# Ledger of designs, part 2: VH-VL binders against Beta-L-arabinobiosidase (hypBA2)

Target 1, 158 residues: Beta-L-arabinobiosidase (hypBA2), of Bifidobacterium longum subsp. longum (e8mgh9r892to1049)
Amino acid sequence: TNVDSASKSTTNVAKDADVTGTTYAEKDTNYPAKNAVDGKTVMESFWGTKGSENKTDTLNIKFKDGKQKIDDIRLYFYQSSSSQTISGYAEPANYKLEYQKDDGTWAPIADQVRTPNYAGANYNRIQFTPVETTTIRVTFTPQAGMAVGVKEIEAYNT
Below, E stands for the ipSAE of ESMFold2; O stands for the ipSAE of OpenDDE; V2 stands for 0.75 times the mean of E and O plus 0.25 times the DockQ between their complexes.

## First folded at step 1 (VH-VL)

Design a10 (framework fv_acasunlimab)
Fold by ESMFold2-Fast, scan of step 1:
Structure a10 (fold): chain C 158 residues (1-158), chain A 123 residues (1-123), chain B 108 residues (1-108)
Amino acid sequence: as target 1 above (158 residues)
Amino acid sequence: EVQLLEPGGGLVQPGGSLRLSCEASGFTFSSYSMSWVRQAPGKGLEWVSGISGSYGSTFYADSVRGRFTISRDSSKNTLFLQMSSLRAEDTAVYYCAREGIYSSTYYYYMDVWGQGTLVTVSS
Amino acid sequence: SYVLTQPPSVSVAPGQTARITCGGNNIGSKSVHWYQQKPGQAPVLVVYDDSDRPSGLPERFSGSNSGNTATLTISRVEAGDEADYYCQVWDSSSDHRVFGGGTKLTVL
């Protein structure tokens, strides 16, 4: 329980988190949910939703060291290109950020400042008023005819 | 205050063209997906076209594809619908609406609507 | 193309519960939104994401969505609830927003 570690802008508290996804791709050996918290933003390491029958898909990220103070989340999305063999992936049309309260219920993360304001393919930074929580949840809405690929989710206290 | 204002509409002959505009105020226009929805006199709501904030991707209902063009100008906080090859069945009140790339709206619901502008296509 | 089916009209007595259905193939896998429209006015969002209410909307409005049917429920109906109601979904395969045909609610 190192409160000083949680205050550092260089500490990604989501790395190696206990992560679960809602899609069939979570059971695929190539695109498991653990790829979203492995500390890598490389194209070949992502969590994928291809084959999901859900209208949206969710990642639950439970921090490995318990309750953390965060005010900064960073999302990296996978986008298919003509140079890649993996087709059918684009950044989500939108995403929603929630945190788990002490009573186990979910609440929206308030006062978000998103850079960019839309879902960017490579890098998305979301800054907000500090929240103390054990678990964050991101819900993704896919673009028409496309699956969602998440290369990495990071969480910081900047 | 969050508003969408539609200064326009008009009477157009069949085969003609018309451009609708929708002026946004009170929010960061470029961060939101936008749609056009129409309603023929005495009829229901029909989605016409949408434009996303991410790629600037545009989408069209089958009935207007190839004839209508949606666009936006972030410097003017304005959404446009360029209509061409207009038909009598395009006669309707046209609404602009705000949706999609907002932290509380990941399912493309329309939370802010313009007042609507009447387009009449008649000879 | 994806199609939503609504009854054209529903009648209810004041103080009773009105239920307006929205039918669609596997609609329970989609998020359903509901709009209220009074004569001469733009539509107003009353329920989004199946069951959530916009700030300031009376708690009498609620929604559900499962299988092939979504339902807008208005409890303790008031004369001021008389309006046309439309359901709407996003069809992810085409990125089309799809509206139902609308239901006229009459409060007798």
Scores: ipSAE 0.006, ipTM 0.508, lowest interface PAE 13.9, mean pLDDT 83

Design a11 (framework fv_acasunlimab)
Fold by ESMFold2-Fast, scan of step 1:
Structure a11 (fold): chain C 158 residues (1-158), chain A 120 residues (1-120), chain B 108 residues (1-108)
Amino acid sequence: as target 1 above (158 residues)
Amino acid sequence: EVQLLEPGGGLVQPGGSLRLSCEASGFTFGSYAMSWVRQAPGKGLEWVSGISGSGGTTFYADSVRGRFTISRDSSKNTLFLQMSSLRAEDTAVYYCAKDQTYYPSYFDYWGQGTLVTVSS
Amino acid sequence: SYVLTQPPSVSVAPGQTARITCGGNNLGSKSVHWYQQKPGQAPVLVVYDDNDRPSGLPERFSGSNSGNTATLTISRVEAGDEADYYCQAWDSSSDHYVFGGGTKLTVL
C-alpha cells in the first residue's frame, strides 16, 4: 500500500482491479466490467450498460494491491457514431465519484476539477484532494435513450 | 461550514436590468455546479439557471433564455445572475443553490434568498 | 416540458406515517430528490437519489422511486414536520431541473 508515502506515481492503480459489485456486469457478457480496467482505451474494449433496466449503473473498482493514495482519475467513454457497428452509446449525462472510507461507508470525492468540465466522449480527467482508499466507485447517469460505455478508468497519485 | 450569502435584493421597473450575486464559502467553489432557483410570492419553486463547476457549461429555463445570463468568478467564490428585460412575472425570491456534484443533479445547500420585485 | 405532479396537501396525525407522492412519466428512470421548506425559510434537502439521507437528518425520512411514482415517507410524524415538500429531478432530455408543485403537510 502507498498510504504513508508522499511520493508521486505514474502507476495506474486501477489496472486489473476487482470489479465485483459493478451493476449490470453479469448481464452483459459482451461488454463486461473487466474491460474498464484492462489497460486499453481502444473502442473494442469497454464496459457497456446497454439493456440495463437500472436508471443509473455503478462501476466498482477495488484496487488489487489494497489501500492506495489517489488524486487523479481518468475516464474514457465509448460513443457510437454513424461509422460504428455498435449503436446506442453516448457519454453519460453525469457521473458521480465516491470512495469507500475505512468504516465501509461511501463518501463523495470532494474538490473535483474536471477536464473537460462536462463528460466528454473520449478523455476525462478528474483531479481532487488526495484520498486514501481501497475502493472507488463511479455512478453514471445516461443520456436519455442512450447507454453508457466505459473504455477505461485509471487512477493515479500525481 | 458551507455558507451562501446573497447580498441585497431589488425593486426594478419592467424592462429594467438587475444583477444578483451569491458569495460562497466553506467549500471548494470551482468543484461544484451552482444554480439559481426562484419562488414567486405564495407559489412553488422554479429552477431558473445552472452553471457547471468551471463555468464552461450553462443551462437556462425556457422562460428566461435570452434575458438572463448566469456566470461565476472562481477567484472571488461568487455566482452571478444578470437579469435583463425584466417582467412582472419575474417577481420572486431568488435563491442561489449549491449542487453536490460537478454537474447539475440536486441542491445540498441554499442561500437565504433575495427578493426581486418588478413593478412600476 | 417534463412535469412532476404532487398533491397540493396531505394531512396526518402526530405519530402516524405521512406519504407524499411525486408523479412523472417513467420517473423511475430518473433520480428524485426532496426538499422541506418552512415559512420564511430557504428549502432544506431531506432525501436525495431516491432514498439517501443527508448527514444529521432523522431516519424517519425515507424515499422510494419506481415506475411513474416517487414517494417521500415520514414516519412517526412530529408537529415540527409541518412544511411544504417539493420533489425534484434532472431531466437530461431537456437539460432542465424540474420541481413538483409542492405539497403542504399539515400535522393535525
Scores: ipSAE 0.006, ipTM 0.599, lowest interface PAE 9.1, mean pLDDT 86

Design a12 (framework fv_acasunlimab)
Fold by ESMFold2-Fast, scan of step 1:
Structure a12 (fold): chain C 158 residues (1-158), chain A 118 residues (1-118), chain B 108 residues (1-108)
Amino acid sequence: as target 1 above (158 residues)
Amino acid sequence: EVQLLEPGGGLVQPGGSLRLSCEASGFTFSEYAMSWVRQAPGKGLEWVSGISWDSGSTFYADSVRGRFTISRDSSKNTLFLQMSSLRAEDTAVYYCARGSYRDAFDIWGQGTLVTVSS
Amino acid sequence: SYVLTQPPSVSVAPGQTARITCGGNNIGSKSVHWYQQKPGQAPVLVVYDDSDRPSGLPERFSGSNSGNTATLTISRVEAGDEADYYCQVWYSSSDHVVFGGGTKLTVL
């Protein structure tokens, strides 16, 4: 129908998405995956991987309104500091972005331009060649001895 | 295709030993924590043991601690459970599963029957 | 030791809604996972983290978790849903996995 797949960059299509993760922090219900798509980038609301016995941990984000066109993903990481009560969290050493194809298989998102060109503690913007998909996934590699905390993931069509 | 295959099982006398193996394919085995879960005939599921992706951490249910040893060879995509001092109460179908005790178990092996009987 | 309590059996007619409960002290503070097991087969994950579904699972399966009770809900039940269902949590106080005793769902 006339649903414009070229919706402008002000609409975060990941907000309130059906989100699932591979692991949860110290007390599972305190740092659930839904915190990564609740529209908040505050330190108190994040998805945590502390206690994971996996090498990497993944968030799967299924958009609430079906297939979307996106070319811009934003990630906000939680980092433990001397002013925070929750220890053991640092931005990931690296992360990988994939989208789900129509046949259900996963493909890497191509032509990524990352700002900053490393995983930053605050916002991270990833721009890429537009894809149309129902679901994206992000795989995080933690820094040695640290857990990954994701405050928010946003997706836009700029 | 993501699979966990358990070639093994067997009949063993009380006090005996047996090693189970679980062969992974279709995913990067070396990056995942793995577990063993058992089920006695006609009974429910019972978690037995877990191992981290790098073998740095191992975990055991109280009922098997000191008798069972979990290990892995990630270069061969294989998970092991060495069982010793076996008792009649250890008779069960043993499943290997992908995931640690902190996560859901999303992929399961077909199960292998271990019978401990005289 | 932490205990999860499930009814031993639940019976429903085709097309009806089945509700399987999992009782545990303050279980609403934990993440609950649900498994389906058919005779002679390995368990299959059907709901994880209280309410999330694995890819490819029918929307008829849903979950909730609050207070002292988690619930697996199966809407518009089909004969193929007949199975044993198990709830599971990770109990952080002793770092071990706890399964419920299982519920046999019979579709009449």
Scores: ipSAE 0.008, ipTM 0.559, lowest interface PAE 10.2, mean pLDDT 84

Design e01 (framework fv_ebrasodebart; at its last look DockQ between E and O 0.06; V2 from the best seeds 0.00; counts 0 for: pae O 7.8 > 2, placed apart)
Fold by OpenDDE, look of step 2:
Structure e01 (fold): chain C 158 residues (1-158), chain A 121 residues (1-121), chain B 108 residues (1-108)
Amino acid sequence: as target 1 above (158 residues)
Amino acid sequence: QIQLVQSGAEVKKPGASVKVSCKASGYTFTDYGISWVRQAPGQGLEWMGWISAYNGNTNYAQKLQGRVTMTTDTSTSTAYMELRSLRSDDTAVYYCARDLYDSSGSYFDYWGQGTLVTVSS
Amino acid sequence: QAVLTQPPSVSVSPGQTASITCSGDKLGDKYAYWYQQKPGQSPVLVMYQDSKRPSGIPERFSASNSGNTATLTISGTQAMDEADYYCQAWDSSTAYYVFGGGTKLTVL
C-alpha cells in the first residue's frame, strides 16, 4: 500500500474533478478517465491507455471548485504484477506536469522535486513551487510495449 | 476439504470448440481466482489464463487470445474454459487450479484432476 | 517456448541431495514457485514465494532465489521424490505466468 499519513489532514482538490483523457482506445469502459480522480488508489480503479495508438497520452484535470493553489501532486500508477492484475501495464517512462495559465495557455510546473526521481510503480510524489490554476494536465510517455495506468491523481496545498 | 472437480474427457474434430468445467468446493469461491494450465502429451505445463471469481476479470495468454474464453458461475462455484477453433496441437490435458494472489504474482495450491481433450480428424 | 530454463534431467542416489535450477532474466527480482508432478497425476505445489513450504510438504524440500536463478533443493532424496519438477514465475514484460521446461528427477 502507498498510504501517506501526511496527506490525511490535507484536502485533495483533484478529487471528483472534471477529467478527460486523450485515448478512447479501450472498447471496454472499465477504465474511464474519471477513475483517476475518484479518490481511490485501489487496483480496481484506474484509467488506462492500453490500445492507444498515441506515443503519449494526457489526462486533463479541471478542479471542481475553481482556481486552486497547489504545491503537491501525487500520482499512483497501475502495474501488471500478477494474474490478479490486467496485463500490459507499467509505470510510464516519463511524465510531464503542466498548469493552465489565466490566458488559457499551458506552462510547465517549475522547480519540481520528484520522489522517486523517476516514475515508479504506485506512489509518486511531486512537490513544487505553488501555482494557482483551475486546470492541470499530466502527459505520460509509456515504456516500450507497455500501457500506462493511472489509479489516482491527487493535488494538495501543503 | 478443498477440491476442484473437472468435467470428463473430450474428443473433438479440428475447428470445433470445447468447454471444460471445473467445480470448486471447500472454500469461498469468490475469494480466489481460477487459472487454467494445459499440458500436451509428453510436454511441459503451459499457463493459459486466469479469471477472478470475484469480479469476472480475465487475463489470457497471448497465444490464445481470441480463441479462449473463461467464465464463472458463482451460484454453482463452477469455472468454465472454452477453447475454439481447435487444432491438433490443442490436444492436451487441461487443468484448472485455485489461484492465490501475492505481491509479485500468484500460485496454484489446489488443482483439478485434469481433462483430456483430444483433437483429431 | 519457456523464458525459464531448467535442466531436462537430474539424477541422484537415494539419500543424496538433489538440486534443480531454474534460470531467467532477473528471476531473483520475482517470486519463484515450484511444482511436482508424478506420472498420470496433477501437479502439486511444493514451494511458493521462493522459499516457503506449503503444509504437507516434507522439510527436506527447500528453495532459494537470487540473481537469475531459482534453485529447488531436495535433501535426503527418497525414491518417492522421483518426478517432474516445474518452476514458475511471473513475466513482467508480457504480464503472463511462465513455467520452466521441467526437470525429470531420477532417483537411482
Scores: ipSAE 0.016, ipTM 0.581, lowest interface PAE 7.8, mean pLDDT 90
Fold by ESMFold2-Fast, scan of step 1:
Structure e01 (fold): chain C 158 residues (1-158), chain A 121 residues (1-121), chain B 108 residues (1-108)
Amino acid sequence: as target 1 above (158 residues)
Amino acid sequence: QIQLVQSGAEVKKPGASVKVSCKASGYTFTDYGISWVRQAPGQGLEWMGWISAYNGNTNYAQKLQGRVTMTTDTSTSTAYMELRSLRSDDTAVYYCARDLYDSSGSYFDYWGQGTLVTVSS
Amino acid sequence: QAVLTQPPSVSVSPGQTASITCSGDKLGDKYAYWYQQKPGQSPVLVMYQDSKRPSGIPERFSASNSGNTATLTISGTQAMDEADYYCQAWDSSTAYYVFGGGTKLTVL
């Protein structure tokens, strides 16, 4: 449906978001949730779930400037390779995107078009019917025996 | 052989402090964390906190925050747990445990023998 | 501060199957762990990440975790299995580990 009266923007509204409510931060390394919203996609700047006791982990993104209209989310995953010192990370087996409604409850983001159609390591674009919200969350299911690393999440109204 | 060896039993007066040591051997000390767990006589297990031997980061149970300090000495592969302002309800066996931290989770795979701390007036 | 509930005691005869439960809200969304403690001894990890068995732990030990309940199962229970058993899980609300109250297994 047509909910798009706002001007289109190239501004990443997730940058410097409040990540309070994220379910886990890697406890003995420097891979906290804020790394996923720092505007950097370099290898050492990611949120890591290594050591998490949760079967899935959720990254919570509360936009710094309040309620935003978005229709485009971009996810960059960290993946360990045989030549890298940081081991045990792979792109998630799956992920779920939700937004917070005005009454505080969570709803799935509808009409998602994912490119690629699976979780790709370096770049994932998810386009959808515009939503207006203060907060989004992404719940990740890791591959068996692996941790999830999110280098960056971006949110746009394109 | 992986082993954690703790210091001996302590008897303290209320208001005193106690510092328990936990010497690790048989593995690379800095690759793992150490969790501290206590058990009052006839009671269950209670987690107190955790320290990284890699970078010294700590996380303490809220009930003990302000009274507990955990440290490590990487040159001797030893972890320490200091509890201050002791009360009679701090009487317990105190355990250190290796916190096996990897991509799939964190769990206590080896435990020290325990240190009995008795707080009595 | 434990959010995990265990029965205080379970009794079985030698050779029978013992079942020890651990209940907590949405426990199946988290990994559960099990420790065995014999009188005067340190706890020993007997099951990790719901259903995995450490090296040296007999195949008689198995476990599951679904919904609100994790279960430790000991088949063909032997006298040597007599001990206190504790479950453990991560509590996201307080960001620390929580143990169940413990279950005393008696083998008579």
Scores: ipSAE 0.189, ipTM 0.717, lowest interface PAE 4.1, mean pLDDT 87
Fold by ESMFold2, look of step 2:
Structure e01 (fold): chain C 158 residues (1-158), chain A 121 residues (1-121), chain B 108 residues (1-108)
Amino acid sequence: as target 1 above (158 residues)
Amino acid sequence: QIQLVQSGAEVKKPGASVKVSCKASGYTFTDYGISWVRQAPGQGLEWMGWISAYNGNTNYAQKLQGRVTMTTDTSTSTAYMELRSLRSDDTAVYYCARDLYDSSGSYFDYWGQGTLVTVSS
Amino acid sequence: QAVLTQPPSVSVSPGQTASITCSGDKLGDKYAYWYQQKPGQSPVLVMYQDSKRPSGIPERFSASNSGNTATLTISGTQAMDEADYYCQAWDSSTAYYVFGGGTKLTVL
């Protein structure tokens, strides 16, 4: 649903976004980018970078309802924690958040307060000075020898 | 030890097809993929495509789409590459290679001995 | 349609250091791999993931990859190192493994 740019809401504007990832057409086809915006954070529905030849991988999220005002992003990482999980995944060593400006260029999301400060094994909350944008992108740097799995990306105007 | 043993050399006429086999031993076949790479006489290496021995998924080089089929037989740990509608410029040594991929990409760590396919009138 | 450009040949004397380059646009953003092929033989992986060396490859082989250039370095070059060397990288935009054109290393 549409929200105007001045509204405060608990609506996740990234849900069902038009999403692409840098590991398209690579060998890990069971974990496509759309899994990162399907609203599932507690299941094995995630975007996975296992097999990626890229040294960093990027997820681009174009909001379904166009330009949104956002100040709160939430990231949920998949992790290989037991024999019941898919091997080779851990939270990234770091991640970078950017938004697309009206002229189509990219800018970093400024003034971030991250909880936790470093990428956490599952839930990460990033609060920042509001931006208005149609599209965000997240670039992930993996830990050595690991791939990155993203269970969900959420975006809010809180 | 890990080995990939390919079928013997073949001589074909233009328009025919060829099917090269690649029998793997010394490792768990279903844990890896198989890439096929060819080398025309006096020339460099050209990747043809990949197949997962786990689930049979394939990815073919765009120039070969419609002419190539890659399969596996898990019960015999054997991969196959069939190239159809052969032309004289398909004359090459055809290699299979174990395609190991992990969290940081993939690489061809063990290669078959190669199969010479000659396409001549 | 990514292109990896290698010099067609490199000559060194025994005991000297050989350096084989592989150039491609933003190649340092990808992992690079190196294969050795001796006449009449199958390729052999000699370096992977930019700078890692497989078990059984001598320590005189090293490699790097940054910017637009990957480099394979063989220190203390021996006659047995005489071979063709190919770099390789993945092109995500076309889902294609690209090989360089190859470099013939001659040890004189």
Scores: ipSAE 0.327, ipTM 0.733, lowest interface PAE 2.9, mean pLDDT 87
ESMFold2 (binder alone), look of step 2: mean pLDDT 90; pTM 0.921

Design e02 (framework fv_ebrasodebart)
Fold by ESMFold2-Fast, scan of step 1:
Structure e02 (fold): chain C 158 residues (1-158), chain A 119 residues (1-119), chain B 108 residues (1-108)
Amino acid sequence: as target 1 above (158 residues)
Amino acid sequence: QIQLVQSGAEVKKPGASVKVSCKASGYTFTSYGISWVRQAPGQGLEWMGWISTYSGNTNYAQKLQGRVTMTTDTSTSTAYMELRSLRSDDTAVYYCAREGYTWSAFDIWGQGTLVTVSS
Amino acid sequence: QAVLTQPPSVSVSPGQTASITCSGDKLGNKYAYWYQQKPGQSPVLVMYQDTKRPSGIPERFSASNSGNTATLTISGTQAMDEADYYCQAWDSSTDHVVFGGGTKLTVL
């Protein structure tokens, strides 16, 4: 048997993750961080940073089933330029991916291949050298005058 | 054109309640939250709480929790702040201020309402 | 129990640069705002999101925010700039607004 084939998965290990430690929750709308891990990439379900006074906001993802091997993260952003969307949200200007090491310190996810190579308005796939971790975090830099909306984050071992 | 106009000065006895109004004009009332800020004579600015004009959700300073209530009437574009069980140290100018969801700054302020609490 | 610390007073001669500081733990990770208040008047927003000026505020007003300290700078200070200046930040963890204690600027 191929020793690596047993670890391949179509399972999204970020689904229903513990998002405690996320840096901001909107005070006025129903766009909490748990919307980014509910398994839905729909316009009505996103985590919003509108009204955040932080220069960057971090989405914290602690996998519900403990330590996972991952090599593929997918981010779906809310964009208000759509005719059916709520105003004031856009994809971030930039984002940073980190994982938590066994000693509790954070390390950048290395060898990222981003498709697209910029932060896309909707779908963004990030492939990388596999890491084993209990927790990942994504730090978002918003575009000037706009809040960040994250419809979903998914994590896979492909 | 964008303006917040507050109710007039009040003189109250200790233990009484006061309700200050703040009427908005020149913008879409439900697009911006309202904060209340007070200033005792010769003192600095003290934040009291905010209210969403859209949802009615409130968040109050811990020091005032249980004594303050903030409400809105969207039909008249008016925000209200009621402070109960007044003490002499509640003597202050009370301001309403518009908070933007775009830059979250207090860009428009009411003229202030002097509330004097004395026996 | 103010989270943001300002000097109580700053004094400058006309035409000189005034510098007013606002200190708070990791304040540079948050946006800072500045208000001017003259006696008997409502506060006026003079700087927002660290470095930006509202329409109508003279370009001699500028500001910065890094590390633990935000600074409001008024170049070519004029008598009309005499006022109390307050910094403000948002505490995202409690969803509370925090004001500095205020700085009285005297132009003499």
Scores: ipSAE 0.009, ipTM 0.611, lowest interface PAE 8.2, mean pLDDT 86

Design e03 (framework fv_ebrasodebart)
Fold by ESMFold2-Fast, scan of step 1:
Structure e03 (fold): chain C 158 residues (1-158), chain A 120 residues (1-120), chain B 108 residues (1-108)
Amino acid sequence: as target 1 above (158 residues)
Amino acid sequence: QIQLVQSGAEVKKPGASVKVSCKASGYTFSNYGISWVRQAPGQGLEWMGWISAYSGDTNYAQKLQGRVTMTTDTSTSTAYMELRSLRSDDTAVYYCARVPYGDYEYFDYWGQGTLVTVSS
Amino acid sequence: QAVLTQPPSVSVSPGQTASITCSGDKLGDKYAYWYQQKPGQSPVLVMYQDSKRPSGIPERFSASNSGNTATLTISGTQAMDEADYYCQAWDSSSGLYVFGGGTKLTVL
């Protein structure tokens, strides 16, 4: 007989991906996009948008091994508190998930089931009908007066 | 200076509920999370769940989902863990432990533990 | 699914170097944490984020984490180091904290 393997997550295909984010304007505390795909969910390793003059900021994730089938994305946000060394960050007001089609155009990821159905502090799991793509992007709308910090983004085929 | 002080030992019958408290001092309570970890006699550590004192968000271990509830009272800097439908194998020392906000992967300070004995 | 495996016991003589391992699939891609628990006491964080030592923890404690194995090393082991040691990691795929089964360190 075989052991039950239900609910087993697979390889995170976003880890060490080729990532680009919108310009981070704060020079002294540069939190680059690569921090969002390094496999660690800690305060010192996040992509930050503090100082951005954009209305929304986008993170583009191009998988290392080309086209992947995915149905599960996980997002971890950094939130400031009065005792933390880095201030001015809050979870985004909302976010959009898109994937790149074979012709290079972007399409929204359809039929998302979000847990929680808002941007939560710890981690956010988004499940959807499988898509096959080389690249995903997440567009974040910040809360008024706050910056967005992404500790990690993961992509799985569960 | 940083301290987590838990409520005293409890003896419960099977089917009862227990609510353990964890009073924090020496730091800004709402800037940290609280995890609950239990240890049956002679056994290892088992994570039960955590709560953010900042947002109130919770995350519970799958096997305890539906039986456990974690809450906080910021006005008293106190975290609570309620476990319902108690069974004899819930006999354990229950610890609260502080989770650094922003680095919630670990537990930097632990309460003294609360022994919960379930028997009849 | 993340599972952390530790040897159930390790024995050393006073002054010897103790090594306690913690194995898990791709554990080196995560941060490993170590806790010391003496009989009748609460766990105490002795190493965090793979190799960092909290204030008050002796310099003879060190740790590493690479590949599938994290290691806690205690040099010049003393009788006071006798305790159970637990490794821990955070499993991002489930959002859960995973503990190793614990290693009982006996000093002579």
Scores: ipSAE 0.008, ipTM 0.552, lowest interface PAE 11.1, mean pLDDT 83

Design e04 (framework fv_ebrasodebart)
Fold by ESMFold2-Fast, scan of step 1:
Structure e04 (fold): chain C 158 residues (1-158), chain A 119 residues (1-119), chain B 108 residues (1-108)
Amino acid sequence: as target 1 above (158 residues)
Amino acid sequence: QIQLVQSGAEVKKPGASVKVSCKASGYTFTTYGISWVRQAPGQGLEWMGWISPYNGNTNYAQKLQGRVTMTTDTSTSTAYMELRSLRSDDTAVYYCARDSTYYYGMDVWGQGTLVTVSS
Amino acid sequence: QAVLTQPPSVSVSPGQTASITCSGDKLGDKYAYWYQQKPGQSPVLVMYEDSKRPSGIPERFSASNSGNTATLTISGTQAMDEADYYCQAWDSSTEWGVFGGGTKLTVL
């Protein structure tokens, strides 16, 4: 017997999510948090942390359609070499991935496989053991003297 | 776990130069700036300047501009501070400190390097 | 450029509250930081972003920053708190770190 099967591997559940950055990261009005979930990976559309006085900055991504099963997060970073006119932003030196549990507490995403194996490529794919959650957060450690620029964060169930 | 380890004490004659090293370990070297701070005997802390290991950008205290050079070697996670045209009033303990551009606090300090300038 | 002014010395008895001030033009519009230095030792960060304590710093340390004055407060002061205390801020007009002159805390 044939069964109907719809592909879900290309559905980005983070697109148009309800996003909040850390309080200080939101000071960068030129590059607001919504740019990280707008579906654009172009160099002019990124979330910037310029003006932040925090050691690290965090972006909370609450999926628009409630609780989702995910096993794949994709991060696109602004590179310091991307533009001569938009300066002072770079890929992060490192990042942490966490998800919100049903009781409201945060837990690290386990069993991450990062491709590439360093933190700051233009495109970074992180695969992991599936989690079911309404909200993920990514905490970024900047390069010294640079604000972080995040072009897009995507989440999938592959 | 996180440490900054500085080079040993130096004795120099007036007019000479000194280069102090600061080796970082236990963190990703490019994520924090390095500030240099000195302290003359019995005196307070004096900020000398700051360098970003990520891009090599520097910002020097005005009174030292022209005499000080700060550099980093990312391959060895080492920062350097060179002070030229030494005077007797440059006698001080020289510190390196990890300094966040986002936090502006110096949360990890080297042990200090005594530089004595005497004729 | 901004100058940070601290009293040269403050004396308290064990168990009493010590208050160390740091004054600078519009200092409350900037983040203030506090460092403790004991004789022969490197400075230790004791307060950051005006009022936050680093991990490992006792709860008796607190701080505030408003208007032109930042204040470091040590409640229940102990002999081990005897040290020089320095305030620091980033001066955005010069993009430089600026230290206060330091305050010697004596616990008698």
Scores: ipSAE 0.007, ipTM 0.587, lowest interface PAE 9.6, mean pLDDT 85

